VHH binders against F-box only protein 17 (Fbxo17). Designs and how they scored, part 30

Target 1, 286 residues: F-box only protein 17 (Fbxo17), of Mus musculus (Mouse) (q9qzm8)
Amino acid sequence: MGARPSRRQMTEARRLALTKLPPELLVQVLSHVPPRALVTRCRPVCRAWRDLVDGPSIWLLQLARDRSAEGRALYALAQRCPADADADADADGNRHDEFPFCALARFCLRAPFGRNLIHNSCGEQGFRGWEVEHGGNGWAVEKNLTLVPGAPSQTCFVTSFEWCSKRQLVDLVKEGVWQELLDSGQIEICIADWWGARENCGCIYRLRVRLLDEYENEVVKFSASPNPVLQWTERSCRQVSHVFTNFGKGIRYVSFEQYGRDTRSWVGHYGALVTHSSVRVRIRLS
Short names: E, the ipSAE of ESMFold2; O, the ipSAE of OpenDDE; V2, 0.75 times the mean of E and O plus 0.25 times the DockQ between their complexes.

## First folded at step 10 (VHH; framework vhh_lunsekimig_d3)

Design q01 (from p04 with Q103E; at its last look DockQ between E and O 0.86; V2 from the best seeds 0.81)
Fold by OpenDDE, look of step 10:
Structure q01 (fold): chain B 286 residues (1-286), chain A 121 residues (1-121)
Amino acid sequence: as target 1 above (286 residues)
Amino acid sequence: EVQLVESGGGVVQPGGSLRLSCAASGFTFDDYALYWYRQAAGIERELIASITSGGSTNYIDSVKGRFTISRDNSENTMYLQMNSLRAEDTGLYYCAAEFTPEEWKGMRDYWGQGTLVTVSS
């Protein structure tokens, strides 16, 4: 009764067989492997496989498989992506990029299109990912008073009797949107925020979203300054939204800035409620 | 130096009228939201009227229909017309201007010293 080779031995034998394939064929085969598996399972196999995974060829083939209008538009732009456009090498040549991969690999791995690029948008993880300035008794995290549709968590940030501010700086390139893609003029940045007041206390809410260059200079901004919600008015959360289009070249960051306070100067956390913030990137079809 | 100076307060009979003014100096408030607050004795300061940079106004229910907030950007002055005054309107009235900094930090209001309104028979 011949010992069935262990599943591990079969996988190793298959791996060895694949290492004998010409690079062109290997690229074709590897292009069918999911992005995470390429990096975690295929890249460590050998130097030759590493070099293929780190290069643009596999990722271009993956992008080419999306035959949607958006996929075709993206693929056209991806073909123009310089192979070396990778690393924000600082002036000292230090690659700060978490991923030693090409820009296309980062895109495929991070899948930025349609993903909310705001982290901890509802405060489920406290203030993780947010820069915070506290006024009065400062920010707090609470459960939503009313259901916020589509929110990943039913929690919100709450302000106090003095101005509270918080910001998240989204690095679009780090999130997988390579610089040439941003500069193509075909990218839209969609922002949204949910806000409200307590029934028993009014609030003032402000939103400012700025697109910044690599030096964090403001290029374009959106500001929302709705009227204060006064005491004993509607309990419903309101939404602010905006789409940045044709914002030019050189954008790197989205600064998402929220401000709020109460209208009654009450001790505690009776100010503006904010939750389900979002920054999403999409490709515009010409 | 940024300064807000309230004026127009005084003693008035119930049913009377007053017009408060808030003169700004050291900055132009054309792009800023402006507010009237009041503070009655023993009570926290409350927002009673607001006007956006675009001229949109909002009022608390207790003053709605009686008070009118307005702004004159050319004179860098905000006003509060108060009609049909009641005893409960007695308090120190403050002008405030919302200030949005260039950086994300440092949101604040500029405040005046206040003007006293006393409604008494």
Scores: ipSAE 0.860, ipTM 0.958, lowest interface PAE 0.4, mean pLDDT 91
Fold by ESMFold2, look of step 10:
Structure q01 (fold): chain B 286 residues (1-286), chain A 121 residues (1-121)
Amino acid sequence: as target 1 above (286 residues)
Amino acid sequence: EVQLVESGGGVVQPGGSLRLSCAASGFTFDDYALYWYRQAAGIERELIASITSGGSTNYIDSVKGRFTISRDNSENTMYLQMNSLRAEDTGLYYCAAEFTPEEWKGMRDYWGQGTLVTVSS
């Protein structure tokens, strides 16, 4: 009929027992913790835990849990094409990120595969995330008159009587797709855009998507230059899409560049409409 | 100095033909999409014909079958062959070339000064 430990004493004993585990067992335990909690809750516990979270082992175990064909292929690539631990350091040895995370940790935290890497893809946040150049009366954002399949918001960007241009630059390495993975030959970059015109109006639409090296020099380009639409009578919009594959080594950025105007020189926003822009990354299977 | 110069406009009877030319200086047409626009009295100018760098063409319905856009990159010149002209074709005709810069911004067209076509009896 002894005294029972307080809640504080049991919590302290549990904390001390976990910190005494051999590193190989601690890695197994920590590998079951979600990535965000590893960084925010586990990393600060002590120096040993910080070193494990900053190293590759926990993150490799997390990758191994995805038993899909894509997950197995990624795990094999992560072992065959490991990230360079010093890749993010500047010339003085400092990292550009505020936290010292390895590339695998960044991948797990950012979860870049399958996710649309274009922010504000439909104009639901105005022009946030986009670099814009206004021609004529400039870009505007409007509600869609017809449903755009799969769009996260039913809004679009509209152009005017002179060329309107906008661009988003996606940094694949910062999104977690480390350079050695990009260079593996097993990565595909999928892009898409939806475009159209006002009913009974004409437009010109252009898309240029460029894969850039670390110095932002163009290495690979896809261009869509459909014939001008002189009369738009459809109740739907059109999609353009492309898959970059076998694009070689040294790619870091995707520059997603959109252009539009009208065909009738009308004051106002009667030019091409664009929405639901996407950049997605996936692993090539087989 | 980048310039586009149209020529070949004039007065013609209904049913007649004209050939418009657009000559470029200060740049070459090679990779450019090229356009003809028409401006009738009191109306803003409209795109009526286009040709891609690869030679694919597009026309507004009112000129399809009567007008032919073409390009001769060796002479740095674009043409508009206008057949079976109608009174409604009267207007100022502009050529344009679509400039896509190496940078993402600065997208623009180069424009000519226009050449007048008058279809009257």
Scores: ipSAE 0.735, ipTM 0.904, lowest interface PAE 0.8, mean pLDDT 87
ESMFold2 (binder alone), look of step 10: mean pLDDT 79; pTM 0.784

Design q02 (from p04 with Q103D; at its last look DockQ between E and O 0.69; V2 from the best seeds 0.78)
Fold by ESMFold2, look of step 10:
Structure q02 (fold): chain B 286 residues (1-286), chain A 121 residues (1-121)
Amino acid sequence: as target 1 above (286 residues)
Amino acid sequence: EVQLVESGGGVVQPGGSLRLSCAASGFTFDDYALYWYRQAAGIERELIASITSGGSTNYIDSVKGRFTISRDNSENTMYLQMNSLRAEDTGLYYCAAEFTPEDWKGMRDYWGQGTLVTVSS
């Protein structure tokens, strides 16, 4: 009796057998592989697999798998408003951004729809991801007094006796929402924030959310400027929200800008509290 | 050069009235939220009245019904009408305008120098 193949030889034989499929069947097989495995495991197998992973077909099939109304609308838009094949590449076809794969691959890997594109939204990681300007005694992080619905952490940022400002810039294209999709007229950008004040304290809260072009110039703005809260008599928080729609072409960034202070000029952290900030993208269905 | 100048302070008997004015130079009030703060001796400034660019007003409870904030954008001036004054209203009164910068950084208030109100019999 002859020697049996080693485990390494059997694994290599299975991999090589798949490389012999006709391209159209291989596309179908690979479309069932999770996006990260496609780019890390399948792409290096051979030239044919690399070319398929670098092309649009596998990724379009993955988009088609979402049978929801939103998923079907996205698939139709991806075909109607395809990503520019050269958007992420130089003259030689090389990709130079932090996401070196095509726009459809980036979409599938990042999965931007429905996901909160603001990270560290409740201060659970300190100030990571936020650009911060401290006024007075600055921003601090503390536990929420009451449950904030849907928050990934029950923590908040709190302000002081002089204006505290912070900002997160969301790059929608780098999050996977390719420019032609943004330009389609079928994309909504949903923002929300939760804010409040300390019991028996007052605060001033401001929110400014701007949609910016690729040069970071303001194109569309939403501002919330509630009346100052001079006596906070309830422990619950308040939500502000807005949906950007019909914002035209050329939008790339969302600048999410929060501001707060107290009304009593007290040393310490007695100003507006903010938490559970969000930016979400969806397809307009009506 | 942005400047806010308060006027109209003085000595008044309890139950009396004063009108404070805040005139702006170097900018126009048009889009600004405007504020009156009060600072009694030995304590920190406290926001007592606010008015939005659209004219909506807000007051701390201790001055509601007695004080009225108003603005006249054509004169670039804000007012505080103070009626039924009490000894507790004695203090420095500051005008403030909320400056929202074009950049995300630099949010601040412009402040006046303060005008003294003394309620004394």
Scores: ipSAE 0.765, ipTM 0.920, lowest interface PAE 0.7, mean pLDDT 87
Fold by OpenDDE, look of step 10:
Structure q02 (fold): chain B 286 residues (1-286), chain A 121 residues (1-121)
Amino acid sequence: as target 1 above (286 residues)
Amino acid sequence: EVQLVESGGGVVQPGGSLRLSCAASGFTFDDYALYWYRQAAGIERELIASITSGGSTNYIDSVKGRFTISRDNSENTMYLQMNSLRAEDTGLYYCAAEFTPEDWKGMRDYWGQGTLVTVSS
């Protein structure tokens, strides 16, 4: 009764068999492997496999499989992506070690299109990912008073009786949108924010969203200054939204900035409620 | 020095009218939202009327239809026309300006000293 080779031995034998394939065939085979598995399972196999995963060829083939109008548009832009785009070279030549992969690999791994690029948008993780300035008793995180549709968590940030502010800087390139893609003129940046007041205490809410270049200079901005919600008025959360189109070349960051306070100067956290903030990127079909 | 000065307060009978003024100095409020607050005795200050830089107005329900907030940017003055005054409208009325710096850092409110409105028979 011949000992059935252990599952580990079969996997190793299969791996060894694949290492004998010509590079062109290997690229074809590896292009069917999910992005995470390419990096975590295939890249560590050998130097030859690493070099293939780090190159654009596998990722181009993956992008080519999306035959949607958006997929075709993206693929056309991806073909023009320079292979050596040291996208992560700081002006000082320091390779940020975080993504040794080509821009296309980063895109496929991070899948930025349609993903909310705001981290901790509802405050479920406290203030993690936010730069916060506290007025009065400062910001707090609370449960939503009313259901916010589509929110990943039913929590919100709440301001106090003095102006509170918080900011998140989204690095679009780190999130997987390579610079040439941003500069293509085909990218739209969609922003949204949900805000409201307590029933017994009104609030003032302000939003500023800025698109910044690599030096954090403002290129274009959106601001919303809605009327205050006064006490004993509508309980429903309101939404602010905007789409940045044709914002030019050189955009790198989105600065998402929220401001709020109460209208009654109450001790505690009775100011503007903010939650379900979003920054999303999509490709515009010409 | 930035200053807001309220005027026009006084004693009025129920059903009477008053016009409050808030004159700003040391800055132009053309681009700023402006507010009227009031504080009755033993009650916390409340926002009663607002006007945006664009002229959009908002009122609490208790003053809606009776009070009108307006602004004259040429005179750097905000107004509150108060009609059909009630005893419950008695209080110290404060003018406020929402100061938004160009970089939006350090948002703050400027406040007046207040003007007293007394509605009594």
Scores: ipSAE 0.865, ipTM 0.959, lowest interface PAE 0.5, mean pLDDT 91
ESMFold2 (binder alone), look of step 10: mean pLDDT 79; pTM 0.783

Design q03 (from q01 with T52N; at its last look DockQ between E and O 0.85; V2 from the best seeds 0.82)
Fold by ESMFold2, look of step 10:
Structure q03 (fold): chain B 286 residues (1-286), chain A 121 residues (1-121)
Amino acid sequence: as target 1 above (286 residues)
Amino acid sequence: EVQLVESGGGVVQPGGSLRLSCAASGFTFDDYALYWYRQAAGIERELIASINSGGSTNYIDSVKGRFTISRDNSENTMYLQMNSLRAEDTGLYYCAAEFTPEEWKGMRDYWGQGTLVTVSS
């Protein structure tokens, strides 16, 4: 009886037939493949597919499919994106990043507009991703006693009787927000933090968020310095938020810096509680 | 040399008043949050009054209406006016200034040595 191709053989036959398409049709077909599969499964197929995945056209087509006002504004900016990602390469052109060469590919793969760019925002992974300076008995992580709205985990960081500091540096370019997009005047950087005190011990909380250039020099700063919390009558967390806009050209990093301590000098972890820290980027619509 | 020096402590009868001063040298108060702490015998020191760089104040409930924190940036001095003093106000009073460095780490306070207030009948 006659042989029938297996499911694997039919998939391979489809890939081989696709490699014979003119590049303009192939790019349209491949633009329907999810970003991760493009880089892990399609890119290794042959030289032509590798060149297409490393170029901008597939990624421009993916961006064009979002017909919302936000998607159309992004697409207009994406048409000005550089053809390669040599900004990440050293002086010899060697790349130290595992991502595709094209900045648009990085944007599509990292999806920075859809997520919080602060990692480990609630302490659910201990201190991973945070640079930490311990004062007194240092930072600790504990479960929230009251619900923090929208937090991905109900855990928090807590401080002690001397200043505790921690910082996360967000590289917006590595997260997929390419430099020309940042420089466009159409990007907003939204930050937020949640903080509070224990009922029986007051706290002092400070937040400093700085937008830095490629040399890590401060260009723009937001600071929150609320009055000390000396007595807590309401058992809800407090939110601080700010939107950076019109910050000019040359921004690359966000430095998210938090500080806390108690007001009673008690041994242990009775200082400011912080959680659900966020950095999000979006396109400004006007 | 950064230094904070308190003055104005002493012995006073209940119902009396005192004015504490905290003079800074080696830096200017202009951008600093400033604090008064109190340490009674057998108790850890606690924050009792604060004033930020913009002049906004905060107090613990036990001193509200009786104590007033103020700052005079031209004299580089902070004050605590204490009225209607009570025996429980007895203790060592410290001034402090909050230092936020240019780098993300190194956050600390500058502290004075303390000035003693004794309220006795």
Scores: ipSAE 0.785, ipTM 0.929, lowest interface PAE 0.8, mean pLDDT 87
Fold by OpenDDE, look of step 10:
Structure q03 (fold): chain B 286 residues (1-286), chain A 121 residues (1-121)
Amino acid sequence: as target 1 above (286 residues)
Amino acid sequence: EVQLVESGGGVVQPGGSLRLSCAASGFTFDDYALYWYRQAAGIERELIASINSGGSTNYIDSVKGRFTISRDNSENTMYLQMNSLRAEDTGLYYCAAEFTPEEWKGMRDYWGQGTLVTVSS
């Protein structure tokens, strides 16, 4: 009764067999492997496989498989992407990226399109990922007073009796949107925020979203300044949204800035509630 | 120096009227949201009226139909017309201008010193 080779041995034998394939065929085969598995399982196999995974060829083939209108538009732009992985080296040669992957690899791995690029948008992790300025008794995290549809968590940030501010700086390139893609004129940046007041205390809420260049200079901004919600008004959360289109070249960051306070100067956390913030990137079909 | 100066306060009988003014200096408030607050004795300061840069106004329920907030950008002055005054309207009235900084930090209000409104028989 011949011992069936263990699943591990079969995988190793298959790996060894694949190492004998011409590079062109190997690229075709590897293009069917999910992005994470390419990096975690295929890249460590040998230097030749590493070099293929680090190059654009596999990733281009992966992108080519999306035959949707968006996928075709993306693929067209991806073909123009410079192969040089080193474009993200800062002037000091410090590769900020943990992985020496090409821009396309980063895109495929991070899958930025449609993903909310805001971290901890509901405060489920406290203030992690946020820069915070505290007024009065400062920001707090609480449970939502009402259900916020589609929110990943039913928590919110709450302000105090003086102006509280918080910001998250989203690095679009770090999130997988390569610079040439951003500069293509085909990218839209969709922002949204949910805000509200307590029934027993009014609030003032402000949103400012700025698109910044690599030097963090403001290129374009959106500002929302809704009227204050006064005391004993409806408990319903309101949504602010905006889409940045045709924002030009050189955008690198999204500065998502929220401001709030109460209208009654009460000790505690009776100011504006904010939650389910989002920054999403999509490709516009010409 | 940024300064807000309230005026027009005084003593008035119930049912009377007052017009408060808030004159700004050191800055133009054309692009700023402006507010009237009041503080009664022993009570925290409360927002009673707002006007945004676009001229949209909002009022607390207790002053709706009686008070009117307005702004004259050419004079850099905000007003509060107060009609049908009640004893409960007695308090120190403050003008405020919302200041949005260039940086994300430093959101604040500029405040006046306040003007006293006393409604008494």
Scores: ipSAE 0.859, ipTM 0.958, lowest interface PAE 0.4, mean pLDDT 90
ESMFold2 (binder alone), look of step 10: mean pLDDT 79; pTM 0.784
ESMFold2, look of step 11: ipSAE 0.776; ipTM 0.924
ESMFold2 (binder alone), look of step 11: mean pLDDT 79; pTM 0.781
OpenDDE, look of step 11: ipSAE 0.850; ipTM 0.954

Design q04 (from q01 with T100N; at its last look DockQ between E and O 0.88; V2 from the best seeds 0.82)
Fold by ESMFold2, look of step 10:
Structure q04 (fold): chain B 286 residues (1-286), chain A 121 residues (1-121)
Amino acid sequence: as target 1 above (286 residues)
Amino acid sequence: EVQLVESGGGVVQPGGSLRLSCAASGFTFDDYALYWYRQAAGIERELIASITSGGSTNYIDSVKGRFTISRDNSENTMYLQMNSLRAEDTGLYYCAAEFNPEEWKGMRDYWGQGTLVTVSS
């Protein structure tokens, strides 16, 4: 005929054409959609799309798109160490709580590899995300006087004249690293912290990082207990780091625990300074 | 009952020596970091010497070379050998042990009651 369809009619025809695609082709099309849009916009379109978003295929295609050595290793691991489909309890309390997500979808949505899993790592949000025990005049948050390399904010936590403690518990499974992946023997957990002292007052700094099983029992521990700092002569901070590897099966949580105080018993915030705390997960390539 | 008891304080002339002891009861020193603090008149107590569970020591500059911290885990006792004493060393000396509990909170030091050292002519 000689009349062109309206813009509304063309939109309807495109929608209908996409729903008519065989699942194999639809998976390829949907695999190019960002993970958040897949869950929020594509999943509700119809039952066929919901089944594809709830299944593994589009997510495996997204993983396969990363042709780097890391991406290829992850893809192979995902195939060798598939998530237990029967563990379909809801992953978390996000606004999409009613939407079941397979483990691959959660991984793609959360993007846990390389990301710092410690929230509020520099105190830029006060103490949000941290469990805190105040000693002396307690913890405080202040701006860094010197640059801390790579920190997302130039702020820090500072301690007082009695031990100040704080802790963050990271749930690796909730962050998208499914249990079979953690159990694969090919995952490393990298932790780091930055600490220092004020120029005119020494400090004592302690770090304890524990890998816990699902019952929160300690399985692996790293501790840093540097000698007390009696004179701080540098204008920069120091980094502590550790890589957990070969930690066996059953790990679920990382407990990141920090401690500090001063050496001169001064009222106020003259104790150890800490900032830029991190927990990162990566695939071992060797 | 956890207790630290200092002993060995007293009055000495400048240039003299004293040996302070800190004995623990209710726990053993084994894996604890241990400390001596000094409180002079008009200031708060200050860490002056530390010793790790492995025996590594650290000192503030004003006592380095004159004071020696040591530990004897078999006697559950820590010592501070104080030589070449000066008037500014006068003060109350406390021992402390760093308690690191199994839980993430409750970090604290155990403290003694202090032993007085007076350096006067």
Scores: ipSAE 0.745, ipTM 0.912, lowest interface PAE 0.7, mean pLDDT 86
Fold by OpenDDE, look of step 10:
Structure q04 (fold): chain B 286 residues (1-286), chain A 121 residues (1-121)
Amino acid sequence: as target 1 above (286 residues)
Amino acid sequence: EVQLVESGGGVVQPGGSLRLSCAASGFTFDDYALYWYRQAAGIERELIASITSGGSTNYIDSVKGRFTISRDNSENTMYLQMNSLRAEDTGLYYCAAEFNPEEWKGMRDYWGQGTLVTVSS
């Protein structure tokens, strides 16, 4: 009774067999492997496989499989993407990129389109990922008073009797949107925020979203300055949204800035509630 | 130096009227939201009226229909017309201007020293 080779031995034998394939065929085969598995399972196999995974060829084939209008538009732009992964090396040759992958690999791995690029948008992780300035008794995290539709968590940030501010700086390139894609004029940046007041205390809420260049200079901004919600008014959360279109070249960052305070100067956390903040990137069909 | 100076306060009988003014100096407030607050004795300061840079106004329920907030950007002055004054309207009235800095940090209000309104028989 011949010992059935262990699943591990079969996998190793298959891996060895694949290493004998011409590079062109290997690229075709590897293009059917999910992005994470390419990096975690295929890249470590050998130097030749590493070099293929680090190059654009596999990723271009993956992008070509999306036959949607958006997929075709993206693929057309991806074909123009410079192969040189070294574009993000600082003047000192320090690759700040956590991943030695080409821009297309980063895109496929991070899948930025449609993903909320704001981290900890509801405060379920406290203030992780946020820069915070505390006024009065400062920011707090609480449970939502009312259900916020579509929110990943039913928590919110709450302000105090003095102006509280918080910001998240989103690096679009780090999130997988390569610079040439941003500069293509076909990218839209969609922002949204949910805010409200307590029933027993009014609030003032402000939103400012700025698109910044690589030097963090403001290129374009959106500001929302709604009327204060006064005491004993509606309990419902309100939404602010905006879409940045045709924002030009050189955008690198989204600065998402929220401000709030109460209207009654009460000790504690009776100011504006903010939650379910979002920054999403999509491709515009010409 | 940024300064807000309130004026127009005084003693008035119930049912009377006052007009408060807030004159700004050291900056132009045309791009800023402006506010009237009041503080009664033993009570925390409360927002009673607001006007956006675009001229949209909001009022607390207790002053609706009686008070009118307005602004004159050419004179860099905000006003509060107060009609049908009641005893409960007695307090120190403060003018405030919202200041939004270029940096994300440092949001604040500029405050006046306040003007006293006393409604008494």
Scores: ipSAE 0.860, ipTM 0.958, lowest interface PAE 0.5, mean pLDDT 91
ESMFold2 (binder alone), look of step 10: mean pLDDT 80; pTM 0.791

